VH-VL binders against q9umr5. Designs and how they scored, part 1

Every score and structure here is a prediction.

Target 1, 268 residues: q9umr5
Amino acid sequence: SYKPVIVVHGLFDSSYSFRHLLEYINETHPGTVVTVLDLFDGRESLRPLWEQVQGFREAVVPIMAKAPQGVHLICYSQGGLVCRALLSVMDDHNVDSFISLSSPQMGQYGDTDYLKWLFPTSMRSNLYRICYSPWGQEFSICNYWHDPHHDDLYLNASSFLALINGERDHPNATVWRKNFLRVGHLVLIGGPDDGVITPWQSSFFGFYDANETVLEMEEQLVYLRDSFGLKTLLARGAIVRCPMAGISHTAWHSNRTLYETCIEPWLS
Positions, changes and structure headers below are counted from each chain's first letter, unless a header gives other numbers; antibody chains are not in Kabat numbers.
F, E and O are the ipSAE of ESMFold2-Fast, ESMFold2 and OpenDDE, as the mean of both directions, binder to target and target to binder. V2 is 0.75 times the mean of E and O plus 0.25 times the DockQ between their complexes.
Where letters were taken out, [cut] stands.

## First folded at step 1 (VH-VL; framework fv_dargistotug)

Design j1
Fold by ESMFold2-Fast, scan of step 1:
Structure j1 (fold): chain C 268 residues (1-268), chain A 123 residues (1-123), chain B 106 residues (1-106)
Amino acid sequence: as target 1 above (268 residues)
Amino acid sequence: QVQLVQSGSELKKPGASVKVSCKASGYTFTSYAMNWVRQAPGQGLEWMGWINTNTGNPTYAQGFTGRFVFSLDTSVSTAYLQISSLKAEDTAVYYCARDRYYDFWSGYPFDYWGQGTLVTVSS
Amino acid sequence: DIQLTQSPSFLSASVGDRVTITCRASQGISSYLAWYQQKPGKAPKLLIYAASTLQSGVPSRFSGSGSGTEFTLTISSLQPEDFATYYCQQLNSYPTFGGGTKVEIK
């Protein structure tokens, strides 16, 4: 039998978006118990990420408890950040494969339709004024807004991403790192044609420097300092990178070739 | 049941040292962080720092470096706070408090507290 | 460090009154706010965590609300045993406490 799979959706999304993914899993791993969590759907996905982490934590605990062989996580877009935090805050998770589908792991710095819907007069260069304000941190998208031109404000105001990445000091950092390192495999998926995640290399822990030149994961301070375990995981052979061109942001969970190449091999 | 029991009150002269103990029972000592909180007479609560009970590594808040030392004896499930070169302004009740992040999610509060140890520094 | 401002610093109320205490953070702290009750000569007691979650054993007349920078602790019907000082605490970064609100019951 196959390990159960837990799916966490993204911004303005719901369980319905994973209909094709469920078809693929059923075809290749028949009998797999797949739970797509219907929490923080649609506009509720704008709630602060720590609130979402708490809700998803409560939902995953009984699923993990019933699966002594372990579970797999498939986490899409913003949901990948929720899953990052879940793995860090749960001292008893039994996750084997954490599959991150085009998630802004180092943050977001780009004008997207979602941002324009919420803040129609804001440009990416000015969004730091909103996101790094007290009110801005009440919105999930601001919890991972990472303006490379105002990194000092990001480090001081980010109530979520800077903390889980170990970019800000936190008394729980050591236990978060220990918990995260229990994961069997960290499978990172993303690509240049995503169109939403900016820079797209954020899905692979790359990000802009102050000149908007992308530096890859191995050049990031969080990796070099091993702040939450990336360097240890890479040395252990536990990080899988699976980039694919030609896939737009809303298609990662519905592309058969992507599924067969990047997801299927990790669903033991 | 979970208990944190602290040592008794201390009366010290300026320049002396004091070592306050906090003995834990009813849970796995190394699975929870231990915090230290100070309260001067008539004043509010002030977080001093924490110690990782699994690694023994202390972290001090600004203003509590140098004279203040956090340590552990895991064989007796006890955390210690040592203050050297005591000054009159160190007069306060010192509390140990458990952080439940090991069995709950991060950023949640101090769920169990010691009863407090009054340290009085006077000539 | 994140600063927490509590208001009022002191209030006097009658048994049965609805009491509201506010806590304002200098920057966003999501829901990482706890409330403690401290009676004279005693250690603080946890009342509420994650801004709105009631600690087990705490009477239901206590409730918390808010997120981001503005938080409130409400006692729906004040009882004689509620004479105490109440503190908010943020846990989004290294912990800091508010200045406290002393509730005097008459």
Scores: ipSAE 0.000, ipTM 0.391, lowest interface PAE 17.1, mean pLDDT 87

Design j10
Fold by ESMFold2-Fast, scan of step 1:
Structure j10 (fold): chain C 268 residues (1-268), chain A 122 residues (1-122), chain B 106 residues (1-106)
Amino acid sequence: as target 1 above (268 residues)
Amino acid sequence: QVQLVQSGSELKKPGASVKVSCKASGYTFTSYAMNWVRQAPGQGLEWMGWINTNTGNPTYAQGFTGRFVFSLDTSVSTAYLQISSLKAEDTAVYYCARLGRYSGYDWGFDYWGQGTLVTVSS
Amino acid sequence: DIQLTQSPSFLSASVGDRVTITCRASQGISSYLAWYQQKPGKAPKLLIYAASTLQSGVPSRFSGSGSGTEFTLTISSLQPEDFATYYCQQLNSYPTFGGGTKVEIK
């Protein structure tokens, strides 16, 4: 009787990282059909996010069609942004719970080892020069790079995040909002000890202002303007916030307490 | 064509160390986890653990901690198993095996190396 | 960890026989069960995954069934090349193998 679960992985990741998550789901919801998508694995996770959205869309269509009662999405890190776009561009999705597992929903602005692998000599203060170029926007990580000191460049150059967040106008914005609002529950998970997602509150739609002071979701223009439906979802009681300390970025999908507290209740 | 090619057999004395290699070809090395499986002479298959080829993080089964180390060299698509302070009971064929593509219940070790015999003798 | 018990550990059969091997898990593993064939001196070969799905290139005489804790591998008409040792494996948690079933010629 449980709805199928679709899992979307993150940057430099693959389906294999979710073996513990699958173990937990099988223990608590035996019989659940879980599909971990094997698309854009490893270095292919660097492809532009709109390309990834197209590929994942093609993969989820038959799964959703087989489950008229609905499906759940569990989307990790960068994968949470793919799922944000899927919910907006699919005018026929039947997603009940969208579980966003430490995803930079308002963007990323931080120096981490994964960033230095891609751009070894770059610091967060100068990465805007690379990311906000046409060449840089061909890399997924630059699609959600959000430099709070160059917000004008972010708004003009971001080919992905600024558009799906409604921070820049798009002809399809009204349809994208209508589609996104069909989601049953938006479950936001993240925490201060993640160590990669910067600021960690980006997982909860909070982000830096120009002074690097974190403003929470309710203070964001995208929320206040209800650009893609966050204010409507919150008023409907459909947003769940589940912060947890003590969990590093690569451990969100393999922590039993996290699973039992934040994920298990939403897998009807 | 997917292939996993392992290094040749090793004959070692107790107390020595050995490093077995497993070179992958025909697929994106970092997209699939690499597993290690041991088989003592005349015995069954015993899973030793795996390594995430993208992050380099190893996970060891109970009984395979301390002396056993999984590592990678992604530049040459190769996984390594190192065993230190060898004991007679370590005599076995060691296999590397790829965890296949996952889609719901579509999980199994779909490609295996040919095996490396490690003999620890007096 | 999850323990897998295979029965029988050994069986003697003739060409043309129907052979059934059972694998029982100490706790529920849904359908995360694979079957392997190993011939002497060779690496194991994946026969079946997801309890019942035949791997590409494996003859149709092999079939798998079961879910939860009880699983079976069936060879409908044993051929000379099928004399080997067969192993079940669970992948619901950290992988474990059954003890193996050696199928010998009668």
Scores: ipSAE 0.000, ipTM 0.392, lowest interface PAE 19.1, mean pLDDT 88

Design j11
Fold by ESMFold2-Fast, scan of step 1:
Structure j11 (fold): chain C 268 residues (1-268), chain A 122 residues (1-122), chain B 106 residues (1-106)
Amino acid sequence: as target 1 above (268 residues)
Amino acid sequence: QVQLVQSGSELKKPGASVKVSCKASGYTFTSYAMNWVRQAPGQGLEWMGWINTNTGNPTYAQGFTGRFVFSLDTSVSTAYLQISSLKAEDTAVYYCARDYGRWYPSGYFDYWGQGTLVTVSS
Amino acid sequence: DIQLTQSPSFLSASVGDRVTITCRASQGISSYLAWYQQKPGKAPKLLIYAASTLQSGVPSRFSGSGSGTEFTLTISSLQPEDFATYYCQQLNSYPTFGGGTKVEIK
């Protein structure tokens, strides 16, 4: 019958946010085993992303082992970056559909309520001073801070995003690429009315250049060099892009039309 | 019959801490999430967060990170709310409320405790 | 967070009157809205969930309607025991409540 679904939440979030998503899945794919991971909830979501990846890895291994036909991942916001790293570090994952709900895949460069809480006087133009320090890299939100005006600092200091995107060389890059390429489908979801993810095209591997002009995925060096497999996946027909207007950041997991259009078709 | 019984009113000085209890009966405690909702005098209802009664993992609304701690004692089917470094602004009636959804939160609250008034005054 | 605006904030009505309370959301919430009744000195009581589904044990004079951003709670024939404050609550994201509508019986 239907493959199991594993759900990974976002920043300052928990399994509570996915109650409507579970209702939708139950209606369209009755009998699906859905596991929403209750790890790194609330404030613990601020822990370094590599620490979160290790914890989520330990939780998903037994679920994947019990499902020889494969599993689906639905990963929301920051959780999409956790899932990106999981697919790279796991030599034995059997993920069919990786569904990324409005995740900053190329990074974040914009003010959010979370940033205001942590750094109330910060401006996006000055946050690089905090985030690209060793202290700042101990916070998950700084692990994917991508200042387009200080790309040298981002490439040198980012302990997470620059590595998983292949933007900086790493000894494990070849293995990570091989592992990531085992994914059946990469389903990218996001939209212009998100209000949090900046630029919103980051959810589709687009991002600002030094003039804050958005360049789409196919214009990125990581795509052109095929650093972790995006060009190969696109050529294979494995990348699905599903943008939708009218949806705010906290609504991606609870909008029925979004679910029917972008998620439901990929839950075999 | 399902019942949530909370501890009695508390009068505290600024800087003190308080621990409110919510004892559940009449159902399987670990099958339903427990929510905390606050109501300041003359104000409306404010959701503070929830705790997964099976795993013990809490989730806090943005305004309630730091000084507020949700915990459980499953052996006595009791949920706890602890507030540290009390401020006058914490004066409110605190409610525990059971989530309507079995095993996974639905976001509707079908049973409520009677409320615990916490007054913070010098 | 999603903001809910209730109107009116206060109303006075006679026994037997039809009362309507409106709740407007700052963004679309589909049908993920509940209505609660709170009597003085008591905890809130769930009346309606999923915008229009009546909770078991709640009198049939209560009904809910709406979807998206505009919702209404209707009491078809007000009774003395309906003196209370009524709150809408969204659950499309982390729960938030409206400001409340206080209903007084004349």
Scores: ipSAE 0.000, ipTM 0.423, lowest interface PAE 16.7, mean pLDDT 89

Design j12
Fold by ESMFold2-Fast, scan of step 1:
Structure j12 (fold): chain C 268 residues (1-268), chain A 122 residues (1-122), chain B 106 residues (1-106)
Amino acid sequence: as target 1 above (268 residues)
Amino acid sequence: QVQLVQSGSELKKPGASVKVSCKASGYTFTSYAMNWVRQAPGQGLEWMGWINTNTGNPTYAQGFTGRFVFSLDTSVSTAYLQISSLKAEDTAVYYCARAWGSYRPTLYFDYWGQGTLVTVSS
Amino acid sequence: DIQLTQSPSFLSASVGDRVTITCRASQGISSYLAWYQQKPGKAPKLLIYAASTLQSGVPSRFSGSGSGTEFTLTISSLQPEDFATYYCQQLNSYPTFGGGTKVEIK
């Protein structure tokens, strides 16, 4: 039989966006119990990520408890960051495959229509003034804003991403690492035509240095320090990288070829 | 839709210079590296190097340093290949091709320009 | 510099035939290999990347296999539009292309 699948959506998104994904899963793995979580939909997706983590945690606990063989997570866009934190804060998760669909795992530094809606007079170079304030950290998008030209401010002010990546100290860091390492497979998906996630390599734990040159995962301090287990997972053969070109940000959950290539193999 | 449109064919004398353009559309120009590939008449494909479209930093394959210069103008989403001190052996079709970032396991060329024939004759 | 050797250099085939092209690398390249199709007077078109992953929009009759140093491109039932030159490319270091395999009508 197939393990249950839990789906976590992204910014300004809802369960409705995953109708095609559910169709694909039903075709290839008939009988799979798929739960798309209807929490923090639409504007509520702007709530602080720690608040979202708590809400999603409460929703996934009973699903995991009823599935002793394990579950799979499919987490889209900012939802991938929610799932990163879920796997760290849960002492007893039984997640086999964590499938991250184009999520800004090292953060975001790029102008999007979503940012312009929230902060219409600000360019990406100036968003650090808003995002790294206490007020800005009350918005999910600012929780993973990572300005490579103000990395000192990011490290000091980020209430979410810098903590879960182990870039800033937290009393629970060692427990979070232990919990995250329980995952069976970390499946990273993303691509250059996404158009929203900037740099797109953030989906693979790559990110800009101070000169906006992308450094890949193995060059990141979080990897080199093994802050939350990436180096250990890679050594175990547990990290899967599945980049695909030609897919825009809103199409990751509705592209059949992407599903068959990058997602389907990890849903046993 | 993604398109790479190159400038038209060029006929040059030995010792002259040529500048080939490659105009991108349908995607965010700075999110993809631009590669240059040449193909001499009746020969196979030869990779020349690439340019980081976000930083402007070029990387050249062996044999393509000095006379060959990669540059870009992000304001018009265009990459350029300049060849100075042209020789008869530079006669070839020159292609631009996009690929994503520098992490080697994921690099491939998904879209190509139509090619620019550069003929160097006395 | 990693050298790629393709065989055969030239192949005559009929519509409906199964065609297999081989690419051998001078060093191990894991699965960092792509296949391209080039028709006369046209730019190359990506068919397969990561040795076996079919590019979106490419017909399912094309398939790739292999890892390490030996790779194959297979066309299960050759169609008229498949007569072209095929190139492998390694991506484990600075990119290099194989010499090409020309598939022409018998």
Scores: ipSAE 0.000, ipTM 0.398, lowest interface PAE 17.4, mean pLDDT 87

Design j13
Fold by ESMFold2-Fast, scan of step 1:
Structure j13 (fold): chain C 268 residues (1-268), chain A 124 residues (1-124), chain B 106 residues (1-106)
Amino acid sequence: as target 1 above (268 residues)
Amino acid sequence: QVQLVQSGSELKKPGASVKVSCKASGYTFTSYAMNWVRQAPGQGLEWMGWINTNTGNPTYAQGFTGRFVFSLDTSVSTAYLQISSLKAEDTAVYYCARGYDILTGWKPYYMDVWGQGTLVTVSS
Amino acid sequence: DIQLTQSPSFLSASVGDRVTITCRASQGISSYLAWYQQKPGKAPKLLIYAASTLQSGVPSRFSGSGSGTEFTLTISSLQPEDFATYYCQQLNSYPTFGGGTKVEIK
C-alpha cells in the first residue's frame, strides 16, 4: 500500500546508478512500486531541459493516473531540475514527496569534470560566453549555468532555469506557481562535500551574489517575491532541509545513512 | 475524448473575409498551444503560426502577417482563424493542431491532436 | 527559413518490406524534428517527435533516427494500413515541413 516512487536520473547517468537506492526502499518499504525512468540516458542527458521535461512528462502521466492516492518523486542532480519543471507544467500531478537529491536548484557556477569534458580549456569565468549563446542553450548543462558576475546575461539568455525560478517573466508563471504549490513535501538534500554542485547550497536554493558570497534561500529575490511558491511552501511547513556532510556527488543514491535520515521518512 | 472540431467548409468571393473556428474538448484548453497549418489542393503542409492559449498572444510565420488573425475565446475553448481580403491563392484546407504542452514554454510545435480541417474555397 | 528535402517523393513497396524515408535539412536542427502520417482526406497524425521518440499509440514498427541535418523514418514491416503520405517537420526555428513521401503498397 505504499505510494509508488518515480526516479529521475542526472547528467550522463542511467537507471543503473540507483541499484542501492532500490535495495534500501525494498528493505524499508517492501512492495513499493519503483520506476526508474530510462529516458535521456548518457549523452542524451545533454538535450535541452525543456525537451527532457516533455519526454519525462509523457512517461509519468500513466504512472500518476494509476496511483490516485499519489506518488513520490526522487530526482537526482540535474534530474531535480527536470522534476521542478514537471511539477510546474502538470495541471494534474499528484506528487506527495518531491525528494531533490543534490540538485542545483539555483544553478551551477563551478568547474567540474562534466564541463571539462564538454569545454576542456574553458574556466568557469569564461563559460558565460558559450552558455549564454543560442547554441549553448541547446545543452542541458548550460540551461542551469548561473554566472553571478553576468546576472544580466543569465536573466536574458537562460531558456530554462531563469524561467522556472521566476527570475525572468513568462506568460505561464501564474499557472506554474499554482501547479507547483500542490506538492505535499519538498525535501531538499545536499552537502558541503558533494564536490560537483557549486555552490553546494544551490541544492537548498542558496546561491552566490556578485562577490561570490552565498546568500541562503530566504535572502533570494525568488523567495522574497514568492515567484513560484517557496515562501508559501515554507510557511505551510512543506519544505524539509536535510544537509549531510561526507557525501560525494555520485554517492547520494548509495549511502544508507543518508537514505535512512533524509529519504526513508518521506516514503509513505 | 480529446478532440478538435472545426467549422464547416466555406465558399467565398475574392475580397471577402472568412472566420474558421476550432473547438477543443477533452483537455484543459489553456495548457496546450494552438497551431494553424494550411494545405493547398494537392500540395504539402505549410505552418502558419501559433497562439499561446494561456496569454492569447499570436505568432505568425512570414507570409501570414496582415490578412491573417489568430484569436481565442477561452470561455468556450475555441480558437479562431480570420482571413481578410481573400485571394484565390488562399484556397486550401486549414487545420488547427494542438501543440505539446504550452506550459513548458519551449517550442510548442509538436502537433499531437489535429482538427479535421476546414476547406476554404475562393472563387469568382 | 530552414528547408527540408524528403526522398524519395514516391515509393511502392510490398507488405512486410522494410521502408526507409529520408529528410535532409538545409542547416543543423539538432533533434528538433517530427514525423507525421497523412492518409487521403484526413488530417495528419504525429508519429515521432524529437527525431526518435515514438508518439503514444503508434505501432513499434515505426522508428526515427538521425540528428543535425540527416534524418530517417523507418517502417520495419510495412502493413496495408501504412498507405499514406509521410512528412518531416523541423521546429528548431519557425516550423517548416518537407515535401512529403507518398507510400503505396504493391
Scores: ipSAE 0.000, ipTM 0.396, lowest interface PAE 16.2, mean pLDDT 88

Design j14
Fold by ESMFold2-Fast, scan of step 1:
Structure j14 (fold): chain C 268 residues (1-268), chain A 123 residues (1-123), chain B 106 residues (1-106)
Amino acid sequence: as target 1 above (268 residues)
Amino acid sequence: QVQLVQSGSELKKPGASVKVSCKASGYTFTSYAMNWVRQAPGQGLEWMGWINTNTGNPTYAQGFTGRFVFSLDTSVSTAYLQISSLKAEDTAVYYCARERSSWYLGPNWFDPWGQGTLVTVSS
Amino acid sequence: DIQLTQSPSFLSASVGDRVTITCRASQGISSYLAWYQQKPGKAPKLLIYAASTLQSGVPSRFSGSGSGTEFTLTISSLQPEDFATYYCQQLNSYPTFGGGTKVEIK
């Protein structure tokens, strides 16, 4: 019998996007109960991330309660950030493997195709004016916009990412860290050919410095200070890094080789 | 104008193969998923599966594995459905149907549809 | 797979009538339901998506309602061009269609 799997989709996404993933899981782990959460689908995925976290929390509680042996999370793109916050705010989660599929864990800074679709007249250098306003923080994509040239604005205005990463102080930070550390495995997946997540190393907690040079996770202040437990998890052997070239953003959940290499081993 | 144009009707003997084409125009072919739907004479609509036009990966509904193959030729914006070892029960109109929105808007409803290709299997 | 049951399977009506077609899902599908119209010899045409959103170009006499497992398509004043077969479809998982409701002239 395998542990249940809960799937959380990304920006402008829905459960239908995971049809290939469901097939792979059924082939390799027959009998697995897979629940793809149908909340904040399509354009509703633009709602503030804290609102999404509350809704997903309500959906996840009964699933976890019915699985005393634990559950696995597979969280795609923006959904990986929802899952990060979920693991921090839940005092009683029983998540074994948290599998993050190409999620901008340190934020996003880039002029990708769908961002141009959302903000066609804006350049990445100008988005900070919109995103770091109170109005902009009502949109999910602005909740993880991380302009490395305006880091002080990011730290002061980000209502979501700066808080869950421990980059700005919060009264609940100690409890959030304790809750997050209960996860069995943090499986990070991403790659250079994604084309949407910028920099792609954000999926592995790397990010731009002020000169747009990518610094890896171990050079980040959040890691060095162990703000939410990354250093502790790495020391425990609980962080898995699985980079793969040749995979575009919309293909992470539908590539068999990726599934067999990076996901299948963590579905007990 | 966004449209899907399918190949003409086919009359085949049992055991033969058929390859139905669906040519897309008026949009970026690789930005939209393509679905296949079957309708036997006098019967309802039956979803056969889809193909990811970006990756080329097909997914087949229960009952459409083995003899049915979805494929693409992105250079001519065309999707294909191949049926091997034809049986009388394969007699049907086969439709291709695009999802309403591009990939970054997630999975969506079917619009537009091809006009359909009638495949008749008889001796 | 999620099963969709349409009722009635056959309906006789006159021009000007209010027509209601029901679609029931075997499990919850939120608002991931669409309605299609198919005329003889033609491909299906999308009428309503997301349970209640009217597709552009579709006459306002068509409306959809429902969520979860119970959905209805209503034609407020049936016109001659509305005699067709109507299908519901869900997209909450792999797509499935209802069995269809044939609306015939009385």
Scores: ipSAE 0.006, ipTM 0.457, lowest interface PAE 12.9, mean pLDDT 89

Design j15
Fold by ESMFold2-Fast, scan of step 1:
Structure j15 (fold): chain C 268 residues (1-268), chain A 122 residues (1-122), chain B 106 residues (1-106)
Amino acid sequence: as target 1 above (268 residues)
Amino acid sequence: QVQLVQSGSELKKPGASVKVSCKASGYTFTSYAMNWVRQAPGQGLEWMGWINTNTGNPTYAQGFTGRFVFSLDTSVSTAYLQISSLKAEDTAVYYCARYPGWSRGYSAFDIWGQGTLVTVSS
Amino acid sequence: DIQLTQSPSFLSASVGDRVTITCRASQGISSYLAWYQQKPGKAPKLLIYAASTLQSGVPSRFSGSGSGTEFTLTISSLQPEDFATYYCQQLNSYPTFGGGTKVEIK
């Protein structure tokens, strides 16, 4: 039978968002056990990402234990960062395909309605003052705020993203890299019409330089230094890049063509 | 120098209340969570909970809800533990300890207060 | 929630001995494991965090190893000042401590 699939949602999200994805999986891979984790739903998705990693880890352990052939992860938006950390902190994960649906893997630098709701009077150029404070780092969205004009503050203050990306040294970096490298396939999905993830190339480990020019994954220091294994995975043929135009941020989990092109091939 | 200094020993009767203080110095108070740990005479360490020093939001371990209250005065970099309706079983040394949290990666309780002995009537 | 079991509970040793203390977690905790030393009448002192990283100022005779569910603290050559109670602690979820291991002089 098919390997079980574990789904991790995003910011201000819940399991209901994945009803179409579950229909697609059932049609193409009938009998697949799909678990959509109902943790940190709605406003609880604002809790610090390390806290979310701990909660999701506890939910994932028994599912992996029951599946000796392995499991697949489908992780949406912010959930893709949770899954990045899960793969690094779990010494015994058996994940085959890690499918990242439009997740800000190198961080976020753009005005979004979510940020305006939380910080109504702030522009993206000023959010570093809030996000790189101890108060700001208690909000998930600030854990992956990456201001390209204040990289020194990002490196010093980011409690989550800079550490899992190996952008700042950490005693467990070697163990995190070893654990992450056990993944079978890293499937990266995103596109220019997303409208929320800024820059959209963040979903593919690209990001702004100090002039707000996007540099792709292969030009990033984290890749060149192989900080957590991206260069090794790419050399192994384990990274899949699947960009698609015409898909808005909330539609990645409900587009049939996207599913058939980017997701379905990695579930067998 | 980074340190946590706690208030002195207390001797109380059953039913009374006690308030233990933990004053921080040498670091930014709001950058670290403050944890409370109890140790009954001859027993091991027991985590009671923590308070987010930036938001003031407390989290209590199971068994430490109701009678136990964590609070802060950020203007003087001090955390407080209040125990109401004291019972003989509350007799213990109470420690405060700072912790960066999982959000700072792998870390631990690196700085501890000296402890406050609370004795509930002999 | 996550339970930590230390063994042995009591250990008698002589100066110069190699001492090993084990800590077992009821579920995987990766490397979110710390070791503390407590002397009578004193607050605990952090020795090791991240399972194997020595805290600044701690003598090199102390070392930690392990990941997942099995962890060990080793003192390579016991000194008189090392007679104390040792505790493991997990920080993967809400913190919990092991029951402690008392290292006594023989």
Scores: ipSAE 0.006, ipTM 0.402, lowest interface PAE 16.6, mean pLDDT 87

